# Ledger of designs, part 30: VH-VL binders against Hydrogenase maturation factor HypA (hypA)

Target 1, 132 residues: Hydrogenase maturation factor HypA (hypA), of Synechococcus sp. (q2jir9)
Amino acid sequence: MHETDMTRALIQTLRDWWQSQPGQPQIARVHLVVGQFTCVEPASLTFAYAAQTQGTFLQGSQLVIRETPLIAYCHPCGQEYKPEIGRRYACPNCGSPMEEIRSGRELKIDYIEIDYIECSTNFTPPAQPEVA
Key: E = the ipSAE of ESMFold2; O = the ipSAE of OpenDDE; V2 = 0.75 times the mean of E and O plus 0.25 times the DockQ between their complexes.

## First folded at step 18 (VH-VL; framework fv_telazorlimab)

Design d3 (from j4 with light chain R30D; at its last look DockQ between E and O 0.51; V2 from the best seeds 0.72)
Fold by ESMFold2, look of step 18:
Structure d3 (fold): chain C 132 residues (1-132), chain A 124 residues (1-124), chain B 106 residues (1-106)
Amino acid sequence: as target 1 above (132 residues)
Amino acid sequence: QVTLKESGPALVKPTQTLTLTCSFSGFSLSTWGVGVGWIRQPPGKALEWIALIYWDDDKYYNTALKTRLTISKDTSKNQVVLTMTNMDPVDTATYYCAHLKYDFWSGYYYFDYWGQGTLVTVSS
Amino acid sequence: EIVLTQSPATLSLSPGERATLSCRASQSVDYMHWYQQKPGQAPRPWIYWTSDLATGIPARFSGSGSGTDYTLTISSLEPEDFAVYYCQQYNDYPYTFGQGTKVEIK
């Protein structure tokens, strides 16, 4: 299943990032953005993640997925529209074929949520990695 | 360590078919999110992307060249093969293959390792 | 397809001077990448994702920009920096390159 292989690649990306971090932090949650137009099934990805992280530096962490809608732009009408996935992709106003996709093809890490080691205060906010 | 190396003829006559092989090591084309691309550069001119093949056998070609190009892979041999038909003197260039991978931070593919290139001259 | 236009075509400078290379895209892109190339060599990745220096690239190099306008800056030119620099986008197929800016010794 492509979600299983995708999850292995995601975990390797996380391992490379984790090895580069000072202190090699305990990861609580990995936040992923997945577009509706990617053919990726979030439940399958979450299941594969839970299975593949057992016994690793990601033990006990959760994969949190935010889905983005498919949004296209119709140049003749000058406005965005939501195609009906699996049914109709053309602009509902003028019938122009879908050409410009503005949302729905994302597959990327949004941010990493880490656990803090207790220090002088218990109110230190969680750190998040910088993302380009 | 990822390496790629191009091989093929240094000289091709006009109208002949060019066959180039990219031999690589340090990665597998069975790995999710991996691909190999071909880029060419005429002497003294800009780089031009020409073809791409992914781990799942999806293929993309430069539109201007598409009717003349075929790309294929042999995962067991760690090779990618490019053929280009009906060669013309304007096709004289150094041809590079490059490793393509998916970056989960940006959500885009990119080339991270390049071969040394092989010069192909098209002349009678 | 996305056209990348680099300027100037040639930048003639002396060692120690600051160099600024521009790359303009015909439509908005999320990132710009840069390569350095010397005669007889393959292009070498130089800057990824607009501003991330490739491994081993000196800190005198920097990248910036967004949307359609991107720059590569060399804060103080060294003799080894004289080369051709290309920009590239991965936003959409085909993955196009700029035509190059040659940085040459005055």
Scores: ipSAE 0.748, ipTM 0.838, lowest interface PAE 0.7, mean pLDDT 89
Fold by OpenDDE, look of step 18:
Structure d3 (fold): chain C 132 residues (1-132), chain A 124 residues (1-124), chain B 106 residues (1-106)
Amino acid sequence: as target 1 above (132 residues)
Amino acid sequence: QVTLKESGPALVKPTQTLTLTCSFSGFSLSTWGVGVGWIRQPPGKALEWIALIYWDDDKYYNTALKTRLTISKDTSKNQVVLTMTNMDPVDTATYYCAHLKYDFWSGYYYFDYWGQGTLVTVSS
Amino acid sequence: EIVLTQSPATLSLSPGERATLSCRASQSVDYMHWYQQKPGQAPRPWIYWTSDLATGIPARFSGSGSGTDYTLTISSLEPEDFAVYYCQQYNDYPYTFGQGTKVEIK
């Protein structure tokens, strides 16, 4: 349910961007970054995207998701660590609670790939009539 | 077009509870990635973030004011209500509500539209 | 919380002069936002995402910065630019504002 609504919002964002682009290019792929510490399931999002883009300007486009790991910083130890999501949110060395997250909360568009329609203007110039 | 308007009492006595209503149009609090926040500004002072409510009813409060604050929404009426208990003259300020939107390009929320604000004076 | 410190508190300049406003964060943030406020008015979004001008904002305004240090610049001050400018971060709750820089006419 969450991914469905989020996908709708994402599509709206892409629509706004697309409408602002000269020539309204064909979007081939949307690259999204999704952090592991988000409650977003990449598979569910991909499914929702495929379903909701049917019959739209995004028809045939692909959602490509790159996941980022949860990384926290322990101030007492002066180092980064990877917390165990759903298990323990504390420094493995000193046990200090997780206070600063440096990675894993991302949900953003990284970049968009556009299909370049090679306008093959085969301008065959009209054959000049041979003046007999 | 997004519009927000704050309403409530202009005068509150010390120790009383302030109730402010933000009435809005042009958006819905049922939409993913939408929120409404409250910001206040004492006369001649800086802006202070107070509270925020999201479409999914997730709520955040200013840490210093948290025990005094309650934020709620009525999606059907396009309203957000803020209550603040135990008002003090120091709470005299212009109170603003603002529209919060998620930006997929940055991956963060931002305030894009503000109400005109309502002045609340706490005085005996 | 992330504390934003703006400097200077007051900037007294004449029309046509360059204005440089600083905002320093107590910890690294990804973006800084700026608002303009005139007396008796609500704050207006001015610069988003460090450097993106809001709709209708003149090109004489610019934003830059990264990490903990951000700057709003006015290349040549116009009479309508005299106002208070606030920086804001959206990186973590609570959202916080700077204390503001007042740009006033000399």
Scores: ipSAE 0.843, ipTM 0.884, lowest interface PAE 0.4, mean pLDDT 93
ESMFold2 (binder alone), look of step 18: mean pLDDT 93; pTM 0.927

Design d4 (from j4 with light chain R30S; at its last look DockQ between E and O 0.65; V2 from the best seeds 0.74)
Fold by ESMFold2, look of step 18:
Structure d4 (fold): chain C 132 residues (1-132), chain A 124 residues (1-124), chain B 106 residues (1-106)
Amino acid sequence: as target 1 above (132 residues)
Amino acid sequence: QVTLKESGPALVKPTQTLTLTCSFSGFSLSTWGVGVGWIRQPPGKALEWIALIYWDDDKYYNTALKTRLTISKDTSKNQVVLTMTNMDPVDTATYYCAHLKYDFWSGYYYFDYWGQGTLVTVSS
Amino acid sequence: EIVLTQSPATLSLSPGERATLSCRASQSVSYMHWYQQKPGQAPRPWIYWTSDLATGIPARFSGSGSGTDYTLTISSLEPEDFAVYYCQQYNDYPYTFGQGTKVEIK
């Protein structure tokens, strides 16, 4: 399934969390980590999010995506390398097949940014009474 | 409410093929991030994960058993079927199916609901 | 594959005592999960994500740990707590389980 179905599942996760929160906060931004080896297109996901959040508790919120690179580890060489997605996955030094992925599979909420009314007045100590 | 139930033969002869069905309700295998897994437990021994199938029909098998296993789903019937060929007495175990769910907070899948299990004995 | 080794194999204690169950992974894992199992029953999820109690699990249970070393603690044993406890990881296939720690009376 493509980004529309994933977005629906993400929104349900957010709804369950939101319903459990005291005060049910107004959400400003949802920060998501998306690995490059997930086949998830950030632009498509952002578009689906904007469409599906209209008229919901997420109305007006923004989906913010941080991508992580595909990083693999070659055991025979004892080093990390970056596979070329769609072209070459084997270790460029020894030709061993890709077996250990250390980055690029992430698909998770990093954190939620709450949209709140900032207090417009700073605390100022009471003035000393004027001496007449 | 999520429920799962395993069904299949209680007795299988060595070399025969075992077919187990997981019938479930309260979720759909068309839902993104959902799957069903099979886990077995020989009497008095540890649990062993053996197979998974996901909503998008991706499948994973325990490497030691992969050549003997086939997993499939029928989304319309809310069923998952596991087939294991060439059964051996060491395969005697209680077989469980379990609901697999993606957790967006951790970024991992996990099992949250289990069937009651079905004991399969491999003996003459 | 990631091997999970639980210790002790058997923990014999009286109600009211504190129980500490260990699970050691052969390589670093991000989280550890725990199940309780009684004879003739399916495993029951007990602790998710190292420290999050499953729904309805009493507060006397807690989980902790990181990397390769994880612990399930029962602060004061109740009669219903005598069971086998298994740890499990979801870091990599196969999703392996520990061999279990049996918590028994006396």
Scores: ipSAE 0.731, ipTM 0.818, lowest interface PAE 0.7, mean pLDDT 89
Fold by OpenDDE, look of step 18:
Structure d4 (fold): chain C 132 residues (1-132), chain A 124 residues (1-124), chain B 106 residues (1-106)
Amino acid sequence: as target 1 above (132 residues)
Amino acid sequence: QVTLKESGPALVKPTQTLTLTCSFSGFSLSTWGVGVGWIRQPPGKALEWIALIYWDDDKYYNTALKTRLTISKDTSKNQVVLTMTNMDPVDTATYYCAHLKYDFWSGYYYFDYWGQGTLVTVSS
Amino acid sequence: EIVLTQSPATLSLSPGERATLSCRASQSVSYMHWYQQKPGQAPRPWIYWTSDLATGIPARFSGSGSGTDYTLTISSLEPEDFAVYYCQQYNDYPYTFGQGTKVEIK
């Protein structure tokens, strides 16, 4: 349910952008960054995207998700570490609780790939009338 | 077009409870990534973030004021209500409600529309 | 919480001069936002995401910065630019504002 509603919002964002683009280009792929410390399931999001883009300007486009790991910073140790999601949110060296997150909360568009319609301007110049 | 309007008493006595209502249009609090926040500003002072409620009823409060604050929403009425207990003259301020939106390009929320604010004076 | 410190508190300048406003965060943030406020009015979004001007904002305004240090610049002050400017972060709860910089006419 969460991914469904989020997908709707994402599509609206993409629509707003798409409408602002000259020529309303065909979107081939949407690259999304999703952090592991988000409650977003990439597979569910991909499924929702595929379902909701049917019959829209995004029909046939693909959602490509790049996941980012949870990375925290331990101030006492002065170093980054990877917390174990769902297990332990503390520095593995000193045991200090996780206070600062450096990565893993991302949910954003990274970039969009557009299909360039090669306008094959087969401009066949009109045959100049042979002056008899 | 998004619009927000604050309503409530202009005068509150010390120790009483303040109830403010934010009435809005142009958006719904059932939409993913939408929230409504409250910000206050004492006369001639800086802005202070107070509270925030999201479409999923997730709530956040200013840490210093948390014990005094309750935020709620009525999606059907397009209203958000803020209550603040034990009012003190120091709480005299203009109170603003604002529309919060998620931005997928940045991956963060931002306030894009504000009400005009309502002045609340706490005085005996 | 993330504390935002703006400097200077007051900036006294003449029309046509360049204004540079600083906002420093107590810890690294991804973006900084700016609001303009005039007396008796609500704050207005001015700069989003460190450098993106809000709709209708003149090109003489610019934003820059990264990490803990952010700047709002007015290349040439116009009479309508004299106001208080606030920075804000959305990186972590609680959301916090700077104390503001008042740009006033000299």
Scores: ipSAE 0.814, ipTM 0.873, lowest interface PAE 0.4, mean pLDDT 93
ESMFold2 (binder alone), look of step 18: mean pLDDT 92; pTM 0.922

Design d5 (from c2 with light chain N91H; at its last fold request DockQ between E and O 0.53; V2 from the best seeds 0.74)
Fold by OpenDDE, fold request of step 20:
Structure d5 (fold): chain C 132 residues (1-132), chain A 124 residues (1-124), chain B 106 residues (1-106)
Amino acid sequence: as target 1 above (132 residues)
Amino acid sequence: QVTLKESGPALVKPTQTLTLTCSFSGFSLSTWGVGVGWIRQPPGKALEWIALIYWDDDKYYNTALKTRLTISKDTSKNQVVLTMTNMDPVDTATYYCAHLKYDFWSGYYYFDYWGQGTLVTVSS
Amino acid sequence: EIVLTQSPATLSLSPGERATLSCRASQSVSYMHWYQQKPGQAPRPWIYWTDDLATGIPARFSGSGSGTDYTLTISSLEPEDFAVYYCQQYHDYPYTFGQGTKVEIK
């Protein structure tokens, strides 16, 4: 349910962008960054995207997701660490609670790939009339 | 068009509870990535973020004010209510509600529309 | 919390002059937002995402910066530009504002 609604919002964002682009190019792939600490399931999101893009300007496009790990910073230790999601949100060295997250909360468009219609200007130069 | 309007008492006595209502139109607080926040500004002072509620009923509060604050939503009425207990003259301010939107390009939320604000004076 | 410090507190300039407003964050933030506020009015979004002017904002305004240091610039001040400008971050909770810079007529 969450990914469905999020996908709808994403598509709207993409639509707004697409409408603003000269020539309204064909979108081949949408690259999305999803942090491991966002509770967004990449597979569910991909599924929702595929379902909701049918019959739209995004038909045939693919959602490509790059995941970012949860990384926290321990101020007492002065070091980054990777918390165990769902288990412990504290520094493994000193036990200090997780207060600063450096990575893992991302949910953003990284970039969009557009299909370039190679205008094959097959300018076949008109056959020079054989002077006869 | 998104619009927000704050309503509530213009005058509150010390120690009393302030209840403010944000009535909005042009959006739904059932929509993913939408929130409504409260910001206040004492006369001639800076802006201060107070509270925020999201479509999924997730809530955030100003740390210093947290114990005094409650934010709630009525999606069916397009309203958000803020309560602040134990009001003090220092809480005299213009209170704003604002629409919060998610931006997929940045990956962050931001306030894009604000109400006109309502002045709340705390005085005996 | 992320503390935003704006400087100067007051900037006294004449029309036509260049204005440079600074906002420094206590820690690195991804973006800085700016608001303009005139007396008796609500803050108005002015610059989004460090350098994106809000709709209807004149091109004489610009934003720049990264990390902890951000700047709002007015290339040539117009009479309507005299106001208080606030920076704000959405990088982390709590959301915080700068204390504001008042741009006033000299």
Scores: ipSAE 0.876, ipTM 0.917, lowest interface PAE 0.4, mean pLDDT 94
Fold by ESMFold2, fold request of step 20:
Structure d5 (fold): chain C 132 residues (1-132), chain A 124 residues (1-124), chain B 106 residues (1-106)
Amino acid sequence: as target 1 above (132 residues)
Amino acid sequence: QVTLKESGPALVKPTQTLTLTCSFSGFSLSTWGVGVGWIRQPPGKALEWIALIYWDDDKYYNTALKTRLTISKDTSKNQVVLTMTNMDPVDTATYYCAHLKYDFWSGYYYFDYWGQGTLVTVSS
Amino acid sequence: EIVLTQSPATLSLSPGERATLSCRASQSVSYMHWYQQKPGQAPRPWIYWTDDLATGIPARFSGSGSGTDYTLTISSLEPEDFAVYYCQQYHDYPYTFGQGTKVEIK
């Protein structure tokens, strides 16, 4: 299953980030954005995550997935439209082929939600990934 | 730790087929989210991306060169092979292979390690 | 395809001067990457994701920009900074490069 291998790569990315953090915080939730035009099944990814994080620095954490729709932009019409995945990708108004994809190809960490531990001084949340 | 090295002929004649091999270590093409790309640079000119192969054997070619290119991998040998047919003097360039990696923070692939390059001259 | 246009083609500056290299994309991209290349060498990754310096790159280098306009800045030029600098996008295939800006130190 491709989601199993993808999850392993995601966990390595999280481990690298976690090892770089002062205090190595306990992670509560990993927020992921998954586009509909990626052929990734969120349920399969969530299942693989739960299985692979047992007994690791991610134990007890949850993978939270936000799906994004496939949205394209039709240059001749100057407007966005929603292609029918697997059926019709052309603009429904003018018939122009799909050219510019505005949403639906995402597969990325949105942000990491951590459990805060009392510190002796100031504390700020870790940096969050940017949305492109 | 990641290293890549290009090998192949330094000189080819016009119309010949060029075969380049990228030998690498420190990563596996069986790992999700990795690939190897080929980039060339004619003397004094810009870098030009030409071909890419992913861990799942998905392949992409520069549109202008697509009919002349074949890329393949041998995961057991840690090698990627690029074949370009009907070479012309305009194809004289330094050819690089590079490691492609998926970045979960940005959601994009990028090249993080490059080979040293090999100059291929096409002349009579 | 996304065309990247770098300006100027050549910068001739003295050590200690500030260098500003521009890269303009033909459509909006999320990030810009930069490479340094010296003669006879492979391109070296220099700045990732617009503003993240690659490992070991001196703090006098910085990157900025968004949308179609991106910049590499050298705050105080050193003799070892002479090279050609290329921008590259990974937003969409083909992953195109700019034509380069040559930085010459007098």
Scores: ipSAE 0.748, ipTM 0.836, lowest interface PAE 0.7, mean pLDDT 89
ESMFold2, look of step 18: ipSAE 0.727; ipTM 0.819
ESMFold2 (binder alone), look of step 18: mean pLDDT 92; pTM 0.912
OpenDDE, look of step 18: ipSAE 0.809; ipTM 0.872
ESMFold2, look of step 19: ipSAE 0.742; ipTM 0.828
ESMFold2 (binder alone), look of step 19: mean pLDDT 91; pTM 0.902
OpenDDE, look of step 19: ipSAE 0.797; ipTM 0.868
ESMFold2, fold request of step 20: ipSAE 0.710, 0.722; ipTM 0.814, 0.822
ESMFold2 (binder alone), fold request of step 20: mean pLDDT 92, 92, 92; pTM 0.910, 0.911, 0.911
OpenDDE, fold request of step 20: ipSAE 0.868, 0.873; ipTM 0.905, 0.914

## First folded at step 19 (VH-VL; framework fv_telazorlimab)

Design f1 (from d5 with heavy chain Y113S; at its last look DockQ between E and O 0.48; V2 from the best seeds 0.70)
Fold by OpenDDE, look of step 19:
Structure f1 (fold): chain C 132 residues (1-132), chain A 124 residues (1-124), chain B 106 residues (1-106)
Amino acid sequence: as target 1 above (132 residues)
Amino acid sequence: QVTLKESGPALVKPTQTLTLTCSFSGFSLSTWGVGVGWIRQPPGKALEWIALIYWDDDKYYNTALKTRLTISKDTSKNQVVLTMTNMDPVDTATYYCAHLKYDFWSGYYYFDSWGQGTLVTVSS
Amino acid sequence: EIVLTQSPATLSLSPGERATLSCRASQSVSYMHWYQQKPGQAPRPWIYWTDDLATGIPARFSGSGSGTDYTLTISSLEPEDFAVYYCQQYHDYPYTFGQGTKVEIK
């Protein structure tokens, strides 16, 4: 349910952007960054995207998700570490509680790929009549 | 167009409970990525973030004020209510509600619209 | 809590002069936001995402910065620019504000 509503919001964002673009280009792929420490399931989001983009300006486009790991910073140790989601969040070196997250909470558009309709202007120049 | 309006008593006695209502239009608290926050400003002082409620009923409070604060929403009425207990003259301030929106380009929330604010004076 | 410290507290300048306002965060943040407030008015969104001017904001305004240090710049002050400017972070809860910089006419 969460991914469905999120997808709706994402599509609206993409629509606003798309409408502002000259020529309203065809979107081929939407690249999204999703952190592992978010409650977002990439597979569910991809499914919701495919379902909700049918019959829209995003029809045929693909959602490409890049996941980012959870990375925290331990101030006492002065180092980054990777907490184990659902298991151990404390610093593995000193046991300090997780206070600062450096990565893993991302949910954002990274970039969009546009299909350039190569206007193949096959301007076959009219054959100049051979002046006999 | 997003609009917000704060309503409540202009005067509250010490130790009493303040109840403020934010009435809004142009958005829904059933929409993903939407929230409503409260910010206050004592006369001639800085802005202070107070509380926030999201579409999914997730709530956040100012740490120093948390024990005194309750935020709730009525999505059907497009209202958010803030209650603050044990009011003190130090709580005299203009109280603002604001619309919070998620931005997929940055990956963060931001307040894009504010109410005009309502002055609440705590005085005996 | 991320503490935002603005400097200077008061900036006294004349019209036409350049204004530089600083906002320092107690820890690294991804973006800084700025509001303008005039007496008796609600704060107005002024700069989003460090350097994105809100709708209708003149080009003489600019934002910059990264990590813990952010700046709002007014290239040439206009009479209407004299106000209090607040920075704000949305990086972590609570969403804290700076104490403000008052830009006043000299």
Scores: ipSAE 0.809, ipTM 0.871, lowest interface PAE 0.4, mean pLDDT 93
Fold by ESMFold2, look of step 19:
Structure f1 (fold): chain C 132 residues (1-132), chain A 124 residues (1-124), chain B 106 residues (1-106)
Amino acid sequence: as target 1 above (132 residues)
Amino acid sequence: QVTLKESGPALVKPTQTLTLTCSFSGFSLSTWGVGVGWIRQPPGKALEWIALIYWDDDKYYNTALKTRLTISKDTSKNQVVLTMTNMDPVDTATYYCAHLKYDFWSGYYYFDSWGQGTLVTVSS
Amino acid sequence: EIVLTQSPATLSLSPGERATLSCRASQSVSYMHWYQQKPGQAPRPWIYWTDDLATGIPARFSGSGSGTDYTLTISSLEPEDFAVYYCQQYHDYPYTFGQGTKVEIK
């Protein structure tokens, strides 16, 4: 199941980020954005995440998923439209094939929530670090 | 540490088939979210992306060259092979392979490492 | 496919001058990447994700932009900065490059 392999890659990304953080914070929630045009099932990701985080630095954390709709842009009409996934991808107004996708292909970390148990520090939620 | 190295003939005659091999280390093409791409650069000219292969064996080719290109991988050997048929003097270029990886922070793929390149000259 | 148009084609400047390199995309993209290339060498990653300098790149380089318009800026040119700079997008297949801007000594 590709969600299992995808989750393993996500956890490695989180481990690399976590190891680079001062204090190795306790992670409460990982907020993920998943587009409808990715063929990724949120329930499958949540299941794989719960299974793979047992006994790790992510123990007890939640994966929180926000889905994004498939939205395309029709250049001849100059407007956005919502394709019907699995049925019709062409523009409903002019019939032009889908060629520019503006939403629905996301698979990314939105932000990470930490527990804020360090009462003696000026603790803010981590900024998303540079990855390049 | 990711490294890539291109190998193949330095000279090819017109109409012949070019076979280039990208040998790599520091990653596996069985890993979710990785790929290898080929880019070429004619002497004194701009970079041109020509082919991609992903861990799940999805492939993409530059549309202008698609009928002449085949890309394949051997995950056990850590190699990617590019074949280009019917070579022409205009195909003279330095050919690069590059490591493609998925970045969960941006939500996009990108090339994070390039090979040194290999010059292929097509002449009579 | 997404066409990247770089301007100017050649930028002739003296050391110490400010250089501004433009990259325009044929449609909106989320990020732009930049490479530096010197003769006989492979392209070198220079700026990732629009404004993130690659490891070891001097602070006189910066990147900015959004949508269709992206810029690489060199605040004060040094002799080692004379090279060709390429932009590249990863927004959609194929992951196209610009034609390059040559920064040369005047």
Scores: ipSAE 0.731, ipTM 0.826, lowest interface PAE 0.8, mean pLDDT 89
ESMFold2 (binder alone), look of step 19: mean pLDDT 92; pTM 0.903

